# VH-VL binders against o27280, part 259

Target 1, 266 residues: o27280
Amino acid sequence: MDSMNVPEVLEIKRIVEESESVKTFIFSWDFRREVRPGQFVMVWDFRDEKPMSVSLIDPVRSEIGISIRRVGEFTDRVHGLSEGDLLGIRGPYGRGFELMGRDILLVGGGIGMAPLAALADEATARGMRVDALVAARTADELLFLDRLEAAGVNISTCTDDGSCGFKGFAHERLLTLEENHDMAAVCGPEPMMFQVMRILDERDVPAQLSLERYMKCAVGICGQCCLDDTGFRVCAEGPVFWSQELSRVREFGRYRRDPAGRRVPW
Below, E stands for the ipSAE of ESMFold2; O stands for the ipSAE of OpenDDE; V2 stands for 0.75 times the mean of E and O plus 0.25 times the DockQ between their complexes.

## First folded at step 11 (VH-VL)

Design Q72 (framework fv_libevitug)
Fold by ESMFold2-Fast, scan of step 11:
Structure Q72 (fold): chain C 266 residues (1-266), chain A 122 residues (1-122), chain B 110 residues (1-110)
Amino acid sequence: as target 1 above (266 residues)
Amino acid sequence: QVQLQQSGPGLVKPSQTLSLTCAISGDSVSSDSAAWNWIRQSPSRGLEWLGYTYYTEKWYNDYAVSVKSRITINPDTSKNQFSLQLNSVTPEDTAVYYCARVLKFSSYFDIWGQGTLVTVSS
Amino acid sequence: QSVLTQPPSASGTPGQRVTISCSGSSSNIGSYYVYWYQQLPGTAPKLLIYGDNQRPSGVPDRFSGSKSGTSASLAITGLQAEDEADYYCQSYDSSLSGYVFGGGTKLTVL
């Protein structure tokens, strides 16, 4: 059961345009209410609310950031807002990423770099060595490269179309990288995450993977967010999962759900 | 690399204030990435988290409900240490006291001090 | 009384499998990661398992963690004499806004 939580109406302090389709909305935050990389909040525009990953956690400035990709009616309305406008924020929810060891590999696809950018900030603040593989369909969809560079992260890029860095998919680029890590964190499309997980498992690197589709399940609202009948209950454990948990689930990386909840291949 | 070294009296009289310090080496008490904790252990109560202090633009602290009215955890940036003050002690406060680190966004104690046995007796 | 419930003792013989349980509620284990610590006589507790089921570097694969709902367990396979120790589970509790420990389990190797 969820603990009682209510939305707080917050003023948009600053908006950063990350790309033509992605904006980061920055709010003042009281860090007595803890937020961890990998957690999400419910963003309320006073009509609808949607789960969004936290992409900036800055206790020094007392700020959080929420990165939103423009994909539909709700996100289109939010993208139309300006500094000084109000949004409701509820949360945080879900399990965040864990950090352990001396070095970490981040593998992000598209908007999946959002929660990983927050994780990169924390890992570097701890003195960890951070390597990031940033993947997207095209160069203009690569996100947070300036933030990662400023944090001292070692960056590799790849694009499906070859417009920046390695031409190909994240897992193909990862195969050309020989260095091992104490742990990894992965966020992006499920087919990408499945292939990356397989390689990391062969290298004996413990990995955590963030599954966007389970954010609603973490607040107890989704009856259809079960990966399969293996005894694994996604709603109790998401959105971040260990690779050991996901490797037991046949659906992961192979099937998605349509609006009626039916299994369809990727 | 990072080490925690505890110091303070091993014997405290009932009704007095218990005062312990934890010296930090290899990290800063005002590091933005760490919270500095006190934990105690007795045969009858096991391990009990007492509270923490951490820095982010300003100092924050929080304390376990059971000791909240009697406890203060204070940083000292000039000596790179933090302290525990527990008021109005009783024999129930007899325990081994540990200082310990939690890194921001983790919920585990990764580095522990050596422990200090404190006996509350006349 | 501890917030998380562990059996006060457990025992086994060398080579056997031993499991130690840890029970909580939705405000702690049901919502947050579980951690396990090993405490050898005269020493501070040492992190043995993090993130419900992950081992830090240097911890043998004989130790494993698992979690289901509001309960967690520590499993030790191929039990050895040096495993004789006290074991503690730990989580975070949102209703208490603080870290919580189990009562501890004294493991005896017979």
Scores: ipSAE 0.137, ipTM 0.689, lowest interface PAE 6.1, mean pLDDT 85

Design Q73 (framework fv_libevitug)
Fold by ESMFold2-Fast, scan of step 11:
Structure Q73 (fold): chain C 266 residues (1-266), chain A 122 residues (1-122), chain B 110 residues (1-110)
Amino acid sequence: as target 1 above (266 residues)
Amino acid sequence: QVQLQQSGPGLVKPSQTLSLTCAISGDSVSSDSAAWNWIRQSPSRGLEWLGDTYYTEKWYNDYAVSVKSRITINPDTSKNQFSLQLNSVTPEDTAVYYCARVWKFSSYFDIWGQGTLVTVSS
Amino acid sequence: QSVLTQPPSASGTPGQRVTISCSGSSSNIGSYYVYWYQQLPGTAPKLLIYGDNQRPSGVPDRFSGSKSGTSASLAITGLQAEDEADYYCQSYDSSLSGYVFGGGTKLTVL
């Protein structure tokens, strides 16, 4: 459909406060345009357009949700909106998560729980067993715990400061969790995702990782995010990649690129 | 669990090449999850990072600006070790030399060798 | 000279709080994580703090790190005789494309 490439002006139906810094904006959605967990949309405030992961997919209510963290001018403006206000939504775009097996592990850091919350809903609806490791800097920044619990997900938490659950990083907590899963899905800061990927590779658990920074590349915008000295073209297949695809990408988890295209460590 | 063991001469003459080896046990030098580093420590300069080597699809090196023209760090997969060659040494290169591991995508040194005192004197 | 600046010495008595500063610039501490190492006499440095303020397993909660702008600080509360050691901060520097260390602080427990 042509509507996928043209923003639709949609009314904000409901806003859910997830934390002091995160809100979920809910819109009515025509599910003739299929939306899969792990996909993103372009959110247009009639001035700027930014990619945002879909965090709620509800065909029964004919709704999608988009969770947005306040981190800059665009997100500050969007956070200032109210129910009844308008946003342009274009998409969905990108490769979503694939579900396989019966037992899955979700590992999310901060706002990275947003696409994983949508995946948890789909997996539990299919009758899969879902274990989620939810990581954040502090207890107040752990996202979607009530929603995951309501869906029947088995939840483990960790915080950098020890204010909820295990004190430490996601990969440190993962080492204390049981090893039997048919697949994993991971979303969060790239250094976290890389450490988690290593552990899952050692356990022979196939993992899918969502790289937020490559969402613009997935819509055909080619910049520094499409470069890879190893020859891997991340923009062709993002934002979700299997761990086997990422093992040889030099940039993954090690460094980012500045506006001039120079490598800068995380 | 993972251990680093250093070997090499404790005395090197000025203008010669300093050569040290770090043997790895409990992990592979070609592990795509680690970078293998050389760091030295002297009273005059403190702790000074010299460089690293690591493997993903091929071998890479990073070298500190201060030694870049004189330094080579080489892996040896058959012996599971890596080495440091520092050319044209001067008395200012006198230091305790450490080998150390960094996880590929971290920036801290989590495992260190015991250290080797190298004296550069005639 | 060291790229990161630490005081050469610090001292305290048992039970006291002591702090050790580490000053840099926008190309290092201002942009990257800070790490702290403890070095006991005759041993290699041991990681004490990573990611500005995190402790590895086995490090007492008396040790804490903080960072503001281009400066970092290591705080030791409830100072004990066994804390007598050299302490080093470490970061990454984008202008040098390499890891950088502070000059070290010799902590004496009186």
Scores: ipSAE 0.005, ipTM 0.412, lowest interface PAE 15.3, mean pLDDT 82

Design Q74 (framework fv_libevitug)
Fold by ESMFold2-Fast, scan of step 11:
Structure Q74 (fold): chain C 266 residues (1-266), chain A 122 residues (1-122), chain B 110 residues (1-110)
Amino acid sequence: as target 1 above (266 residues)
Amino acid sequence: QVQLQQSGPGLVKPSQTLSLTCAISGDSVSSDSAAWNWIRQSPSRGLEWLGDTYYTEKWYNDYAVSVKSRITINPDTSKNQFSLQLNSVTPEDTAVYYCARVLKFSSYFDIWGQGTLVTVSS
Amino acid sequence: QSVLTQPPSASGTPGQRVTISCSGSSSNIGDYWVYWYQQLPGTAPKLLIYGDNQRPSGVPDRFSGSKSGTSASLAITGLQAEDEADYYCQSYDSSLSGYVFGGGTKLTVL
């Protein structure tokens, strides 16, 4: 019995409303179980269990935070909870981001800024220069801007509709930014991550990308993540992958899975 | 900027192998962002997708069920082209054959070759 | 046989509005994006609409797409003589595990 595999019932200590659709739930945490940016936990509401990226890691206050977007029945129920209510937390799981060099670029889309906010805190604490490109469809969906500013991060924004910052997509904005980073970390919708990855590859910037669909592979729940229809085994060490690793995955960008697990196009 | 140019015989006898090539300019056949497709058009069957080839660490193919047992689509990185081989042709394989591109994270054909009429007759 | 159903022909006069339908099922249009192609005589098909209702750069705004349930429609407003062409819809079919096309609509500008 590993302590990571036993759900701990924790009290919601604080709730931060990040936007109309996103809340961060903060819990006291025993840091004898180390948590790294890019890792996730299984959140259990005593009916269903879902993987959620860790968005706040604060050893000084002995707290972790988990940011949850309202997208369906499970997340609607969790959003209905109040400070003092209980949730089950199991983990952490998966491999986290690796930091190297002196300068890092973060590129986040929507809720994808959640694991990157935790990474920004660690990178800043290590004395790295942190540049963040925060992307969303509209201004209301830009997340963690105040927290990133407070951490000393250099922020660029873009929105699809032009309601805040650059009008356009993350990769279009990235083409106007400086090319002097030692590494990058990217999290958001897969089409956005792919376009960003291509630019970073051309600039010889090593990039790590975080993919929610591979969180099940890291826990060992889904065998389909490890095989394609030809029986070839794919990488299962998510959710964070180097761009070179994702470039080796047959299905990345060509297929996704439907609810029945069938391979379907984008 | 990207262009596709087709070549191959316009007449093939029944039971023989139909062979066509599609030359790519402005992009690489081994580009990991593209899948290279064959589509044919006939009065009896309309537009019909036949299959593709694409590179991600190694070469892959997806083929339409209707032709899967007779079809091979192969890249040639030295000539920056890809080919179609369709075995055991019948008059029903008479069609205009097109090569076309699909990009990652899309499901439409954004660039097409000029087309090659292939007639299967004795 | 075509998996998606289009009328074989459509017609209009310059300046008028013409619509071309594309009917499918839950295994294709009901679950997947619809694309439209224009084919001028002697040429390859050219992408006209992607993602149900989006236009590529260079396509005039008088072309528009829509989708409701298992059916899609291409609308052409302010019809012009150069619009005389064949029009094809395309989607994906989960039961066939492949791309599928409509039978095509020959548009005549009278």
Scores: ipSAE 0.269, ipTM 0.685, lowest interface PAE 4.1, mean pLDDT 87

Design Q75 (framework fv_libevitug)
Fold by ESMFold2-Fast, scan of step 11:
Structure Q75 (fold): chain C 266 residues (1-266), chain A 122 residues (1-122), chain B 110 residues (1-110)
Amino acid sequence: as target 1 above (266 residues)
Amino acid sequence: QVQLQQSGPGLVKPSQTLSLTCAISGDSVSSDSAAWNWIRQSPSRGLEWLGDTYYSERWYNDYAVSVKSRITINPDTSKNQFSLQLNSVTPEDTAVYYCARVLKFSSYFDIWGQGTLVTVSS
Amino acid sequence: QSVLTQPPSASGTPGQRVTISCSGSSSNIGSYYVYWYQQLPGTAPKLLIYGDNQRPSGVPDRFSGSKSGTSASLAITGLQAEDEADYYCQSYDSSLSGYVFGGGTKLTVL
């Protein structure tokens, strides 16, 4: 394995509490190793290793951030760590988002807002107009609102249960928003992304979608990241795909993969 | 609005082939966002999924194990419809037959045809 | 026999809470989402609940779904006369490689 595949042991410099279930862990980073919004790293707690999207890229402060939702044993252990504790980090891996045009729409669901927060920073730094639709099941899962506001992003929100803002799903809220965007980037639960993609396709807005299926992948060798029998691999070719690529994939929206690699319906 | 309209004979003799058609309006049978399904309902067996057809760069089929050896589900892009053929029918195949849609990222049937009662008797 | 087990009947009076159960195994409900359909007399089934506990637009919030282990439940609060119908649960079964349904529950509003 080359040097990029060897975990570097890094000190947790700062922890940001994003919600009761989400924390962003911030590390010093050597930017001679370029990292782009949409890429991920492998996080090693010295027992297990899991892929996590990069949610903060700050070359001025020489920092990256990784946002982690508490959903199981690994993430519970990582959430128990404090500033000054150590984690192993490998990467970055995957292809990042591409920016084009002057106006971008971001549509994020839950923790899917994490890679989009990094993208928002890059887009605003390039002088793009950024509109963000931040969606979650409940108010406490709406993430990065203060950070997006500080970056000058135009924010719309919705929650499934109506606990904050518009009551409904992301795609229902999107139907009430303006159509004038040069591109879109979407990350969240795959059913949400599919509904959003349909609307964006109808509006002729090119969209990139980030798939989180790589949670089960060892980079470059994991068949579980394959979208279907066409040979697409999220960790090798993704996690970011154009909507046209996803519309061609037999498995996309029909099946996902379970931990054993079996096809599982939605 | 998407609608499904069924047609086919209501009476079939044992050992013959049951043939039903479902015409689609408001969507394309070759839309890569939808799978087109057949489901039947009888008092003795309840609701049974039979299979589907869908397009994603090529046509695919999934069939229920219980009928796989006797069933064919085919799209017809020229007429924007899909059909069910069930071979070697028995009285146990007597049921109301529905066509129905499943969208990508769904495992539920969001729109249904009106249903067609098929009686298998001599 | 249906793959998923529902009581054949349930009843209640207007304003009451009624719960309809749906029992399966690790190869279906224990591993996959549960969906619920309402079937009024002479009509096709209509989606009522998807993804264990989500409601489509137009479905009153009196209807709710839940799942624990290999069993799911449909709860109807504030029961109304128009709720009288057959209710079916649906999931997927990995051993059968296909969609599976419950036997249905006829709900009578007394």
Scores: ipSAE 0.000, ipTM 0.459, lowest interface PAE 11.8, mean pLDDT 84

Design U1 (framework fv_marstacimab; at its last look DockQ between E and O 0.76; V2 from the best seeds 0.77)
Fold by ESMFold2-Fast, scan of step 11:
Structure U1 (fold): chain C 266 residues (1-266), chain A 119 residues (1-119), chain B 112 residues (1-112)
Amino acid sequence: as target 1 above (266 residues)
Amino acid sequence: EVQLLESGGGLVQPGGSLRLSCAASGFTFSDYYMSWVRQAPGKGLEWVSAISKSGGYTYYADSVKGRFTISRDNSKNTLYLQMNSLRAEDTAVYYCARLDDYYYGMDVWGQGTMVTVSS
Amino acid sequence: QSVLTQPPSVSGAPGQRVTISCTGSSSNIGADYDVHWYQQLPGTAPKLLIYGNSNRPSGVPDRFSGSKSGTSASLAITGLQAEDEADYYCQSYDRSLRGSWVFGGGTKLTVL
């Protein structure tokens, strides 16, 4: 009866090139197994298994999409696959985003836009006004701009090098935006998320942050995804946390854990 | 049938504590934000506290901040309000109410439970 | 004091029309947060009467209608009936108070 804990071998139906380093892999999905924005799946290439956020949830087409950035051996192998090839998928796992109110701010950095793109689809479908601040190091690393535009999202961009939109970091751009929202959702590098969370907290905007740290097991206890102050397990209790929850975690935004569980500065 | 049923009210002395419960039935409790609203005898409605679907975010009226704690157990379909450092002005009927996450309105209400703070 | 202002009482005869006002500020109704109305019959819990400024839940007759303009909202009741005698409360959301659900002081409707 643990069907979500056993990988289902699925055919890659379509691959979308999001950038030089990011691809979205699309699979047919049976929506009797509900999937919510902010949840993740374990992707198995028949040698190694890694957690990946769901970036597309389309019940009309009966499809899900998983966006993967090329950063190491596993992701390099997966990027070498073609339409028609097979991958094992199990899940979904984790806590998804909650929606509240009439308007929402999305703040995404790099691949962190992947779970936020799925959230944008849900928010627009329920009639919310969606503003997205899309951040990356360079213009070529900005993700999902066309998809967000097609969904009716109001987009602001920023790049570290100034190659597109505001020149600077996401939190610096956010400081120039005086608008308040009913809620916010944030996903990206942890130092960026920490700075953004502080600004949103000062503005009394409830914020949810997706914290996809190292994971060794998608079900139960995960040695490398435990947070030290609260005992949170990213794969079981996350990856989505409210700002009030993260404000109690001294480690957030300052340290990460290596494979041995030691604190390492960002 | 969609229902909310409060319990735990009673008589308590100033400075005392009380824990209210609200049992939900007839709907998927974990899909909703929840709220506590109170009404002093002969007075109007006053919002007290609210909690997100997961319980990870909470809201409090200034009058109760630091004294009351809202929580929920989605596995038991139950909402709680822990009331500490009670004052005479906390005397009221306490209602639990289901929150609409789009309009910020309250579409389902319990019958209320009376809390009397008196020596 | 209540954040939203309502008249403390209003009265009418059967068949007449009454209007109950709800006045807020730029941080709540004026910030485009919706207004909801609740009916509280004597000795009972409040019940949702109007939500999202003008929408009626199932079972609420079209004699009850809501409207919103600027920082204020109104509940109109036409064709008054004896069973309409109750307390009526408006409610909105306030962004300036670190997220707060705010109520009006309530209006007692007497059907003469």
Scores: ipSAE 0.761, ipTM 0.867, lowest interface PAE 1.2, mean pLDDT 88
Fold by OpenDDE, look of step 13:
Structure U1 (fold): chain C 266 residues (1-266), chain A 119 residues (1-119), chain B 112 residues (1-112)
Amino acid sequence: as target 1 above (266 residues)
Amino acid sequence: EVQLLESGGGLVQPGGSLRLSCAASGFTFSDYYMSWVRQAPGKGLEWVSAISKSGGYTYYADSVKGRFTISRDNSKNTLYLQMNSLRAEDTAVYYCARLDDYYYGMDVWGQGTMVTVSS
Amino acid sequence: QSVLTQPPSVSGAPGQRVTISCTGSSSNIGADYDVHWYQQLPGTAPKLLIYGNSNRPSGVPDRFSGSKSGTSASLAITGLQAEDEADYYCQSYDRSLRGSWVFGGGTKLTVL
């Protein structure tokens, strides 16, 4: 199947309430169309289109899940939908995660746990030992804990307010953990990812990080998601990048560009 | 048939440079880590370098770090090894090998290309 | 000098059983990374003989077997044949220093 498609209209099969602000929308999926953790799809509500990470890949049930946080007009509309309603889905796009090693560390913040949850399922299915540092502002914003636990993931939680687990930020919690892993996968707020990457580099742990940028075409044509200096297109060369790649990206962890292309700080 | 074919070997002076290529066929190249392994005359196998599926992460043995650069072009099904600042001790047959990402073994080998560093 | 240690040579008569040991450390074999064995006939490229500690690729006779325990592995050859005369290398993955693939020093097997 061609990845450069017109959106396929799919029926919402199920909706899972992950938190007050996050829902997972589940769709029937033909797995002749391969999808990998870390890849994203473009979700079209027939008015607007937004990139969303795949958070569930279930070949047994022939389903995929897309987790969406309520943050604006588009997501408000989507969150108002019910099972049986329709959405346009095109993709998947982008470079997903590569699994390597016997022990993997997942570090996720907020909705960043979405692609990591899918990765956790694959890693555990392969027999890898998976440790997950799940971070959020508050306890009620921690995502996928039950799902991760059911998959056999060793979970450590971190909250800004201390309402659950370690009080502080993910990178601070990481500093308290002495164990090294064969590789790490990171997704969340970019300032968090930046700090986490630094720690992992100092520890000589190979890391992959999933970046978020404004994406319009998703096929590497429009350039809206280009990273400064390198010319990396988040939709084509990413969204998953190796730490070695991101070390060449000056803007990483420092600023991003808004829909108008203006530089804005994190 | 799954196959790897090395090229680019030859005679070079100390301090010189050489670029090796490895053409892959018979499998989805981008689904595999790739590696270079060398063998000096009458000696054992020595791992030299490895590269991730996407090419975004590279590994190097201490003996070649800073001098050799591994890269790949998945659109061309080709693995490369840029060798700079070559030394006499770099003289060896260089093999490209396919790495499996589950067992971490090398299940496919090329026939190798000879690199001789001599004045 | 090699990260994995092998005996430099072993020998046996046709029909006999020989074993080749491979000793690693806690950062490779002991870190639950698998051991692989390669056969290199004179003048040829190495060939995968055993993967994942004890699995044989297609075409490899059942006379060859591998095992792993602790920080060590072993290759056993039963019913030794003249064609088995070759160099044998064990290989694993070492997680130290951002990871590396490591080989044993090799073992020359002579069939008497």
Scores: ipSAE 0.899, ipTM 0.950, lowest interface PAE 0.6, mean pLDDT 95
Fold by ESMFold2, look of step 13:
Structure U1 (fold): chain C 266 residues (1-266), chain A 119 residues (1-119), chain B 112 residues (1-112)
Amino acid sequence: as target 1 above (266 residues)
Amino acid sequence: EVQLLESGGGLVQPGGSLRLSCAASGFTFSDYYMSWVRQAPGKGLEWVSAISKSGGYTYYADSVKGRFTISRDNSKNTLYLQMNSLRAEDTAVYYCARLDDYYYGMDVWGQGTMVTVSS
Amino acid sequence: QSVLTQPPSVSGAPGQRVTISCTGSSSNIGADYDVHWYQQLPGTAPKLLIYGNSNRPSGVPDRFSGSKSGTSASLAITGLQAEDEADYYCQSYDRSLRGSWVFGGGTKLTVL
């Protein structure tokens, strides 16, 4: 017997253009299937299936938002869809973020801001002070700034090319920020997350980092999402890991795996 | 209704080891940070260790770092404290306590288990 | 040596008001971390008495009250009763100690 869940076919209710390359697809959602920030869903376009970030969790309106960056053949097809078109969705899967304390730092790179935007909503709703460092290559790729501002988040930006905010990498900007946080949540390109984690570890700031790996089953049985030093399955024990857990993972920040399981440089 | 029950205390010689357990009931154990607090005879409360909901992040007082290991098994609703290289100064009643992750307070305490380190 | 400082003892007659101080620093109470108070009756485990500086859990009489100002906190007990004779501990969190839960040294309350 295969433990894989069958996708529920849902109609695209609305599409929000977040940037040139990122769209958020909004669906009606039955919240008897609870969703927490940091969990993921598998999106099926009736041909292929990929893990995608949940960026909006709205139980009041019974809506969920899935943010998708156009990066290849699958996401090109999904970006070509319109309101009323259908997608299969299964999940949610994985371990979400734990909140701690009253002062949280979010560090997001590119589409990595999607799960952090959902977390920011939860954190502000429970009365936490939220600082966000939002990073991208260029100003046009900075995500969710208006939404974060409306939620009361204190935003710092950085861009590789200097077109908005600090010119440089997220970890370089982090060195210039005050160290007033009870915890951090980090999501983005793995090299960025590795550098950010090192700084946060030196400052004794507990951090949770959201990883991406190739997935097939999403329920922990196929082994395609494993981290080779620990046997952690990103779909089951993650995608969110504590920094103390990742400190024992040799591959983190140094390489990734292709669909055949071979080590490939970042 | 909400209860914490410690066990595993006893008499041990210096340099020895003990493993304490804390059985939780009446609440969803995996939703809470957990901690150990100790009290030497006639002395005040001293925080020892804490652990995140998943068990993925741990905290230790300097006095026990490297010698004690906190862990949890959420499938068994049980918190553990492995105590190695015990010293006479570790003699205390050890309490299991439930942490509030917003206020950082300890809202539920066990009755404690006595650990005596002597030759 | 306690990170938070409490007087070792305080006393009062029945019906009086007593106050127990708890003094911290800029890395704990002064960094906006809450203060909690615990009552430990003789031979028993500590019990939460006040949390979040001034909140009473269900079942705690309103003659117990807490406050916080600057780097210090205070527990006040009005209408002192014989049953209040116990040890009282304040507790907070200190970020500078690599994330530590910190207790005061305790205050023995004697009802005369």
Scores: ipSAE 0.659, ipTM 0.849, lowest interface PAE 1.5, mean pLDDT 89
ESMFold2 (binder alone), look of step 13: mean pLDDT 94; pTM 0.956

